# Ledger of designs, part 141: VHH binders against Flagellar brake protein YcgR (ycgR)

Target 1, 263 residues: Flagellar brake protein YcgR (ycgR), of Thauera aminoaromatica (c4kar8)
Amino acid sequence: MAELSTPSPASPAPLDGGRGDELEKFTLRGARQILQLLQDLITHRGLITAHTGGGHSFMTAVLKVDEERGRVVLDPSPDPQANRRALAAPRLTCVTQLDGIRIQFPLVGLGEGQDKGRPALFAPLPAEMLRLQRREFYRLQVPLAHELSCLLKAEDLARKPVEVSARVIDIGAGGVAVVVPTGAAEFVIGGTLPACRLALPDGEPIELDLEVRNLNRQTQRNGTEQLRVGLRFAALPRAADTRIQRYIFKTERALNAKARGGL

## First folded at step 13 (VHH)

Design V68 (from U3 with S31H; framework vhh_7pa5_2)
Fold by ESMFold2-Fast, scan of step 13:
Structure V68 (fold): chain B 263 residues (1-263), chain A 121 residues (1-121)
Amino acid sequence: as target 1 above (263 residues)
Amino acid sequence: QVQLVESGGGMVQPGGSLRLSCAASGFTFSHYAMSWVRRAPGKGPEWVSTISDSGGSTSYADSVKGRFTISRDNAKNTLYLQMNSLKPEDTALYYCAREYYEDFGPWFDHWGQGTQVTVSS
């Protein structure tokens, strides 16, 4: 019985410019707001993943905010190579969590020195900080018993319209992941599937446009292959968003109650 | 509300042992991989160990491999870290952290307030 390796420590990927217009409403640019948020990270001892580019990152934390000099003081990595990469990088992208809120901010002009006789990293205060509620990123693993489905409007190999009933395996505020039999339809990353129908347990199916984000072929234990398709909600109406979020929260609470023996 | 509460820290001599516990609430514990992370004054947070949702897979930082053992009890919603052959450099605040996966990547999304471990002669 071979022992499987668990994934290495979580290294959250920075959010890219493809969501820039949707992320603007969550971006803090006021100096007082930025200072308060950084202070909250200090108070809660927030663990920060700092991305240095090229797939490299290290874990840090804010030690203090030097308001007079307009800079933050960070813990250096215990790995000297990570510190060298950080100092050589033109920009750090810092990602953290505070009470289920995702926080992301850039640091430019990183330097090294000492704070109270201990090694430290220094950078000017960020000009902006992104603050996103957990709901924007949470994915509910859909219980098999719910038989949640999405009717996809796609094309076959001959570019003829086909409808595929796909099983929803996870769902979040930003989209769903579905599984389809291999060969049921053609999917292209970045392609839009218009007027698809998401069937939730209560009420009429929700009509929505879905954008293909990723494709993964998976072999099941019985040897059959399935295609896992990641789909983003393109232009989600508020009423649809409310219904999806309600389903997610109700299901999460029910799963938590079952796990804890709340009966 | 997701809560992670660490306990079991204390003062111990070099070569001694401690067992840390983390009580989880507010989520389905058995659905998440869990980690231990430590932070000492004047140095950055350091990942220590991770355990899969079922407990079937574990991994460790090179600095603790062979000395520390991570485990979990999904019936009790509790994560453990057995720490043997403790060294002065193991002195740190130890947090348990929940590993989270989303379409744009994995990360730690929740951690506790930590439990202090001090190893000194």
Scores: ipSAE 0.005, ipTM 0.318, lowest interface PAE 10.4, mean pLDDT 79

Design V69 (from U3 with S31W; framework vhh_7pa5_2)
Fold by ESMFold2-Fast, scan of step 13:
Structure V69 (fold): chain B 263 residues (1-263), chain A 121 residues (1-121)
Amino acid sequence: as target 1 above (263 residues)
Amino acid sequence: QVQLVESGGGMVQPGGSLRLSCAASGFTFSWYAMSWVRRAPGKGPEWVSTISDSGGSTSYADSVKGRFTISRDNAKNTLYLQMNSLKPEDTALYYCAREYYEDFGPWFDHWGQGTQVTVSS
């Protein structure tokens, strides 16, 4: 039975990069809030990119909200092939911005017809919409091949200085998450780790102060325990911030190279 | 603060040419792929063309292939669109847009106010 329900080649990529629980506080589910946000997109003439899966997308915009029928009405693509892909897709991932805020929502059950004698696409109102600032949502999952590391200056269980080379597993504008073997060092939430060194592929290590924000113990399949440590950049020189952003953008583009130019 | 300012639009007759420019500021222009998107009255937005961060790769909508050329000057933080053999169907407000990449693909995280192109006799 499972074999009959294999994933479609057009299945959408993960909408949130695997961060659904972390984005919950930015998710709108109230019908009034969703209606208002869609109306704001109409008023501000938002350019929406609709992803149909398989690296394909097209441009659209909200034409109107049909509250009585519980539907959103969208502009079709002038490319008939894009419209055919959209209608065949199990889900559209719609992304836009409003006054610098990222707006993202799914559409399921897309159909076609006419609105006031003109071609249109129809979908049920989304049950949820994301509204968040770029710095709040973006964390790059670091490829294993990059072997990105951060040398942490911490203390051991006896409060003696220790240096730990920790693997960086994700990185964003505000900080990094690293993995440390259990017992390698002691961490205190709110504590500062001074003069740590973040090694990026291009150039000298970046010296920075890190604040411990969270701690999560993980058990690997072989039974080995690791500690995931969330670290906030306490303060970054502009040059360091620029280098970190460059690494993030270059790596994200490389990871999504097959999707480049697929609008 | 990211800012994109389009210019170079105007009125031309069918078969004419226009060169659009987009002045970028507030970010490192050379790190981003850039696109042109257009919107005609009574129609939805249409993607027109994309150029990679280095300028080494370009792509075009079928409706403009062979007539339009996208280019960039990273030293001047400027994006261009050379439009030749213009048709009435090219009449639209043309936007400069910055691409941002996610696991689901590229989308536009910033765009300008647009520059109007009108093709009529």
Scores: ipSAE 0.622, ipTM 0.874, lowest interface PAE 1.6, mean pLDDT 83

Design V7 (from U3 with S52H; framework vhh_7pa5_2)
Fold by ESMFold2-Fast, scan of step 13:
Structure V7 (fold): chain B 263 residues (1-263), chain A 121 residues (1-121)
Amino acid sequence: as target 1 above (263 residues)
Amino acid sequence: QVQLVESGGGMVQPGGSLRLSCAASGFTFSSYAMSWVRRAPGKGPEWVSTIHDSGGSTSYADSVKGRFTISRDNAKNTLYLQMNSLKPEDTALYYCAREYYEDFGPWFDHWGQGTQVTVSS
């Protein structure tokens, strides 16, 4: 899901590949890029939801960027309680949207003061900012009954070419996650798997290049180990994009109808 | 009953080194990413470094890249920060913080009391 929710208590590491390193391609760390993005938020008067923890948030905006002091200036909440929570929080998670792109960034070390004689909140410039088109983040969990697969062209432990038929467990506009038996092939993050074949129910397999983005070992209920591999579409032809989107929308609609009927 | 206790701070000359430790208790340490955050006199607090739960992935603030190394020992529930080539600008109270991920990124939910680092001739 592309939905940002209220922070929940942390749990043991998930079995699925929902890690921060999956979001590296969407993360800006260059100082000039961060400054430009913050300035774009000012120019477009972007409203920001700042999450302070414990289910609390408030609405704010970037008033200015103080490049000389390396700080961002934020509009305080009219609710004094929200401002107290923000100042006590170790971190704010700031979420906004610009031209359909979801933007998220942390602010650490929030302080209060005055700007042009008015109350303001101050924080050091964020070291990173996430920018993500919401549809590219959305992942459909593929029903087992669909038997969706991807034929991967990879290398084994001895660096010899091997073809692995991997089950697709989730799919989005930007990629797929697949599972393979442990030891079936070697994968390296950032490596490209050329000419793989993604089988969708509605026609011939789609030939495409996949980039390895993440790797997670999973232990199944029966004790069997498998490797979950997150794969990015390196280039996606329009026809392939259309077929993938259609599959996602049709399957989501069917799952939503089934869930409502089952309740 | 999450508790984070920092130690290892002190006074050191410019160019010197210090190793900070953070003892964690009251939670499954190996399931959480951990961070160091500092607050310097005359400056706002600054995020310094993060290490993910397995220890396989780290990140650093631009001001400390190449000089500081974050590490962890999950068997001992301890987080470390090795600080080399210390500068007067590194003078600060250093905090250990617990992170978790939800949706798009990390969130800090618990902090320690801090350990003082002073870099002075």
Scores: ipSAE 0.000, ipTM 0.123, lowest interface PAE 12.9, mean pLDDT 76

Design V70 (from U3 with S30D; framework vhh_7pa5_2)
Fold by ESMFold2-Fast, scan of step 13:
Structure V70 (fold): chain B 263 residues (1-263), chain A 121 residues (1-121)
Amino acid sequence: as target 1 above (263 residues)
Amino acid sequence: QVQLVESGGGMVQPGGSLRLSCAASGFTFDSYAMSWVRRAPGKGPEWVSTISDSGGSTSYADSVKGRFTISRDNAKNTLYLQMNSLKPEDTALYYCAREYYEDFGPWFDHWGQGTQVTVSS
């Protein structure tokens, strides 16, 4: 019998980033479908980014699928520290693309060994894989040139009120993702940040209440540490909603026009 | 729709130099961080370098620091990799890759066919 379980304190965050119900219809659980998709990744030489937690990741690829032993064989990183982090991680979040389709899957029980005399990483076949069109989770990636910011009303390490100007990375109908320097403020998942101000390129800042939905402490490839915060619009007046939707529409239209050519 | 086309590879002797180019189309190039990734014969993919969407920050794998320089021209939708002091160990197919961010971190959502770099005497 299958039973619902919640992640324990020793378990990593859910693979879906907290969107469990929305992603179920895009989840492959059939053994044949999973095997075929992994084989397609081998055939098309898919570049896989494997996230080990704590903002760390490495590049890998599926070398082969051992159906008889129920295992995948992966290329190890040329960086020994990345391999040590991977082996110590409770799970890897693997993400890649095949013909414009996002593919994401967990690997648990990673081990090391050899394949045909060369170092390799081994893991049991994943029990599930996600196949998503980008349109299913559309968020406008905010152009850096727009310098979109949100002034957050938060608390510092001493629980004193602070204002933090955070760069907006992406924006959708339901919220924004922002980047905050490490140590600038403390955030609690489910906490409300009242009277924050979202600065769009045109017009006065929009005053809104934000709910913290997720936190991801990232070490960027340049070694810089930052906190990525996912924020939900807790209550949005119709005028504010209209302005946000108009910004998204106009920006996407301009980006699409530029991508098709023309100056 | 999204296309990344690498060029500039070839055969070069140890200590030589090459400049790789990547022509991007089908998306707004100046809104994405871009990377170079390589795959040597019999080895897995290795991240080489990343440049931010503005070009204001860059990062490199330890194996190429001080020898390679990543740059971009947003007006021309082109990514570059200047490769100096090349070693036989740099022999690989070099891919241009577009970076996309999710809650778990950055990953590559598109890459090109690659351009071959061979370093031998």
Scores: ipSAE 0.630, ipTM 0.877, lowest interface PAE 1.7, mean pLDDT 83

Design V71 (from U3 with S30E; framework vhh_7pa5_2)
Fold by ESMFold2-Fast, scan of step 13:
Structure V71 (fold): chain B 263 residues (1-263), chain A 121 residues (1-121)
Amino acid sequence: as target 1 above (263 residues)
Amino acid sequence: QVQLVESGGGMVQPGGSLRLSCAASGFTFESYAMSWVRRAPGKGPEWVSTISDSGGSTSYADSVKGRFTISRDNAKNTLYLQMNSLKPEDTALYYCAREYYEDFGPWFDHWGQGTQVTVSS
């Protein structure tokens, strides 16, 4: 909207974050299984975050499943702007949890109307739903105290080389997510950032090439914006891979110890 | 095991104040952004406010801006919502929620049972 003059066109992020082949085994496509899972979300009053693209999302919940019409009925946002964005979006990415399991599904063809005299949103039943235990594909939330950063070598809006020190917010075996101020550099999905430097607590920064996987502009109601950038390790030397995995393991152990012993 | 336990709700008159608390356990509280979300009878869930992991930035829904203040005490693993100038339309079950970032964006991966706030009539 307001602060990036030449970003890539906003579109909903992929359901799998670019990991389609890896997540196939966790994907439900049976009509009975999909109906049952949606009904479980109704029974447990699941809070759903619906992503409408361009860094925007709203809260919703499943009100009912209309099997006769092949539709799901959702609570609209009390924010009219969020509903307008949702109706204009080509796709919603819906994400929630049920009993510690991550559930994610797309909705396409969103419409609005009324259900029993109250406003409602309607969409065709999803053709697929992802059911995933997060621990099996763990991405470490990086503790603030670690001050993990990645020096990105990118281009500004005038196409001049720029170096941006970005804060690493999560890290996994395949990549990192970082946050940068909106407008600090130009990023495009699929673009490569060569010779970036990842700073881990122990030792020299790791030099690596990063591929831009996802861009998500996070807009608060007050208008504050930050760009979240998902980055894949394009090619990783074995020594670098070992250091990253060691950091993840050591930090996970420390977090598990705090979680079990901390109130 | 992640636990979020809300408290501090109750009945209050229009124009009154309440302070909600959320006790977090089972995770490194200082590493997560935290939010308040509310659900009123006959309405969908509404995001109310978010505070960053450090407490350095906050954001609010337009409906509560200027009246509510979110804060956190990372040493006590506690999230707060100070609610002033309460209105009947603030009547809702208030949830403490943990924000998790994925490549597609932030979402709430855990929330508590909620604490009921009722602004009379």
Scores: ipSAE 0.678, ipTM 0.893, lowest interface PAE 1.4, mean pLDDT 83

Design V72 (from U3 with S30T; framework vhh_7pa5_2)
Fold by ESMFold2-Fast, scan of step 13:
Structure V72 (fold): chain B 263 residues (1-263), chain A 121 residues (1-121)
Amino acid sequence: as target 1 above (263 residues)
Amino acid sequence: QVQLVESGGGMVQPGGSLRLSCAASGFTFTSYAMSWVRRAPGKGPEWVSTISDSGGSTSYADSVKGRFTISRDNAKNTLYLQMNSLKPEDTALYYCAREYYEDFGPWFDHWGQGTQVTVSS
């Protein structure tokens, strides 16, 4: 399988869709800037993950930029099914890194053909590209030892209230990602989970309203399925925001000190 | 500063074995899922294998399943790929890559310079 995650029936929301106003200053729309950035991805080994929706993705890279025809040429996946999904998708969300900077861009109108006798995928040049430094997109990957959890107030298949303790796998200024056992609760993208409780070290759990942003299934080695749920903070109180930021900052400092050999 | 340094590549005959290593530094290795990705001459990048942060879950591309084994040593901040029954089509530059999760899904936010594997008679 070319895809890294277990397929989900729900498509992940584009990152820029929920934070368009905040991300505008990091968005490139000039044709020359876009061409230069794509060329930089060719020059520096850009491993690109292309999301086709429904939890599906594949690996690609930019082969060349055809400025005269206004298109980008991409490596196809060695997996024929991934290529079929890509060609059928109304939009690809491409994400990569260049010198520690996150690069994201959409591709619309994907086609297939050949470049210099080799199979290739073609798309019109993107109208926009996003460049984010780590501090702008940073999500703390929560250390396993912290056992950070969030008690989710959700619904079962019959719409009856159910409480699920979920492990927090990452946390940022705008939300958390959690892991729950498959079948523990029903989640709908765009749905609100009211009065959830985030357990941080050093204090009482924080009561939060969370909005479901994405769903991804994963099958573990023992055959157990887990659901990864991306959750956005809705109307975060200032005191809660301060505690979350303090946890992130303190944990990052401690992890950086440990990674540097015990600063 | 995140660094991923691959090693263990080389020349091997069909049917041979190699073990790749990836030394990770500059981040909390135990908090990230890790992957191996390869790129052959004239071909695009191909995902090979992923291992979860704890090592409790692994997955493989169909082309290598049953022949390759991914593993990690969290105490040593090291990722491994044991490659058995190597075929000429396994010839590629092999990259160690760190997975990062965003609201739209997983992607690779860092990878190393790669280590070359050549399977030739």
Scores: ipSAE 0.673, ipTM 0.889, lowest interface PAE 1.4, mean pLDDT 83

Design V73 (from U3 with S30Y; framework vhh_7pa5_2)
Fold by ESMFold2-Fast, scan of step 13:
Structure V73 (fold): chain B 263 residues (1-263), chain A 121 residues (1-121)
Amino acid sequence: as target 1 above (263 residues)
Amino acid sequence: QVQLVESGGGMVQPGGSLRLSCAASGFTFYSYAMSWVRRAPGKGPEWVSTISDSGGSTSYADSVKGRFTISRDNAKNTLYLQMNSLKPEDTALYYCAREYYEDFGPWFDHWGQGTQVTVSS
């Protein structure tokens, strides 16, 4: 329904990592909602990580919301260099959580001064704040090296039972996306594939009932056509849900740790 | 249902030692880097130390380097901070925090209620 936008080459990257259109439903733009959320962060003494660019960040907290001046007041870092980087940055990406909900917002026009005799950082109130449940938005892109597969129980064009080993390309709490060669099996949106087997790296394959949610035909660089199939978990036993979630967390952490040199 | 519960704080004289513990539950502890963060009276939060998910890599704030040691026991879902040669400026509420990585960088997506450390004569 919505087409994803690519930022202009002259524009800074979107706060949400280029997923702006898909995350709009989680974005707060109402002044009262923004003020209430900032007040909730004060009340619960939320730890905020403020990213200043260039791989640099510092920790802060909302000290106060100044409605008269239309600004938020933040605790400065005890590291003077971090404060200098923050003041020099054109934009801060602030991220925190409240009751397991990810909260993210930009700050532009950071200044320094004092609040009631104590050092403080000041910025205009953000025009938007993002609230995300991890389960609602997250899908892990499966590393090719993991060779994650799902054995699908489907029918061919002649309505004969067929088993197709499909490569899993992404996985989330609610389902998987797989790729199959065009014509390997027939899929119908809303159709159920019973007793499919998801092979995770550790342990026996997980037996699942999957519902077909979407179909996207793709042409590979070599001219071979393949079908991307989005599959919803119809029902998951607790043990299966736990194993899938552990795989997602472990893989995500390993991928992110690699970016830091992984010593 | 992520829970982080800190313990081991108390009152100590300058030059003394304390060992903090953090009991983690409700998530796959061995999959996350963990950190200690502190908040002193009238000051904002200060990052103290981080340990990788396997325990193979550690980092420290300059203010505590050489005096504090972070460690973890993944079999017990427990994070530790050994604090030696304590100074009055180490007086703070100490939080256990879970690191989460995004494309813009790491941040803390959960933390505990904290345990108080007071260093005074």
Scores: ipSAE 0.576, ipTM 0.860, lowest interface PAE 2.0, mean pLDDT 82

Design V74 (from U3 with T28K; framework vhh_7pa5_2)
Fold by ESMFold2-Fast, scan of step 13:
Formats: structure tokens, C-alpha cells, sequence
Structure V74 (fold): chain B 263 residues (1-263), chain A 121 residues (1-121)
């Protein structure tokens, strides 16, 4: 008997945390667009992670759409406790992907019953669905050989201007993650770092404004603490955007080619 | 193009063993954590096991701990699941899945067509 849906280490976190304004342009509200995405998930048997709140989730899939009754039919969890949590929750947040497109949608009013003699969960069709293309969420892990750095213009603990050269560990269309020594500068979530300089392998450093999105302290094996800082491109010129995308594309292609060639 | 192809399923009696394989192509296999996920009729997908990119760490669902072993051969771009002491409850379609790490946390971004395992007398 499996009483618990063990959280998969690969269970996706819902997109939230102050990103609502940024995500509105990727939100679909047309009934036929919503229906088409749900049908695509059925056709491809997409695996869905359903979040019930409180850190709980389970895996499901869309079995069918009942257009006459305006309902979606889902696989129940093999864990009865997960199903009870889902039925008691005010909403489910469902997250999946299809062909590099991240899809996220809420379900409210969940019920249980049977479909063709098999246990099933039912919910009204969602009023909205988030659809993000790969480039909006994709992050390239920066190869060690590239030695990417970003010169950050920040303030120290005494609020004096300081420049910190930070190693870039990942990069995407929307920003970078960097590592700095703990205490090298003061970072505040939502704060802006103006006129920072991102150094790519080819060409001059790119001058850009960065917004602090997240902070994570990490302790290395030698006991030294470092700070991982997530930074959003607050003001990105078209030429800089093109150059960053070109770097990501070329590097991803090169890594894929080496993997296939065994090199 | 990312491709995952599972094989090695079949019919066995309770207490028997099977070894599943997943052949990966179109990406740098050694850079990704990999998982096995199963799905039985009338039940939702259930995570079974995960292995890190190097093979240095593994994790298992409580229902399979001590009976199943996940492993990988990065030189052959292949993921394995050794299943011992099989029970009727293990009957399911087994999927190979690739883990993708991003700002939004880890998630499965690709999986194969699955291989059927049936445990019955």
C-alpha cells in the first residue's frame, strides 16, 4: 500500500513569487485556446504535477475534456491521502510541459467519481492557462571553460558603492545567476543594480541594469560561505538581447554536438 | 532531437525479476539526472526512482525501496532499472524521464513512450 505520494525531486514549482505582472502577457483566457491546449495534453499524454498547497503535490494526467458539462477529467493519485488533500484544497495548481512549452493552470471545485467504470477526478475547465515558451524560462548552465563574469555595481554593508566581479553560473533570456562571497556587497530583493557589465567570451562587455530576484546562501565543503544571486535583466537593449540569445544558442548547440559525437 | 526509448518490459510471475533499459539520444546524457515513473490503468503517474547525473546519488519511492535498483552507463547513454521481488502491484507502464533544473525548480521535460510490465501468475 502506497499511502503517500512521495514528492519527486523533479516536481516543478508553480510560477509565482511576484512574477504575476510579468506573466500576464503569457496568460491565455480564450475558451478555444484553453480547450486546444488541454486536447494537446491528452494527445501527448503529458505528465502533470498538481500542487495542493502546503508543499504537497501529486502526479496526474488529463484523461479527457467533457465539453458538454464544461469539465476536465483527471487521473487520481494512487495515494488516497493525496486525493483527500486535493479534494479539500481550494484549488490545484497544475504544471506540465509540451515541446519546450511550460503550461500552468488552476483547477477549482475538484470532485471525484468514475469515468467508464474507473476512478477519476473531475473539475470545471480552467478560466486561464499560462503558456511560456522555452526561451522565457530556459537557463543555460555556463561551461567552466567560458569563465563568464559580471561586474556588479552595488553597495557594501556600510552603504558605500562597491564593484564586485561575480562568476556567472547560469544564463537565460530573462537574467543570470551569479556567485559572490558572503559579505562582499548588500543585496535586497527587488533592488536595482545600475550599469553592471556582463562579459561574454566574444566581444565587449554588455552594460545593463539588473534587478535582484532571489538570494541563496551556500556553504562549501571548506566551510566558506558564498551567496548565489538571481538577477533579472531590468533594461535590456535589443542588441544586447540578440547577443545573449546568440551565446545561449551557440553554446547549447556546441554542447549537444559534443554529446552526440562522444567528444 | 531529444529521444528516450524504453525496453525490457514483459510478463513475470510474482517474485520474479526484470531489467528495464532506456536508450537516450539527442542531448548530453551525462549532464542530466534521470528518473523512472510508472502509470497503471485507473491510477495516476507514480514516481519510482531518480539517479543523479554522475550516478553518485539515488532515491526511491517507499513502495520499491530494497527491491528496485536504478543505475546508469554514461558511456552508453543508457538508464537502467533492476526490478527484483516483483509484486502484482508493480504492474504498470514504466517511463524513462529526464530531469531539467531551472529557476522554477527541478521538473521532467522529456519522457519516452513507456514499456509495459505485467506481474501475474
Amino acid sequence: as target 1 above (263 residues)
Amino acid sequence: QVQLVESGGGMVQPGGSLRLSCAASGFKFSSYAMSWVRRAPGKGPEWVSTISDSGGSTSYADSVKGRFTISRDNAKNTLYLQMNSLKPEDTALYYCAREYYEDFGPWFDHWGQGTQVTVSS
Scores: ipSAE 0.012, ipTM 0.341, lowest interface PAE 8.5, mean pLDDT 80

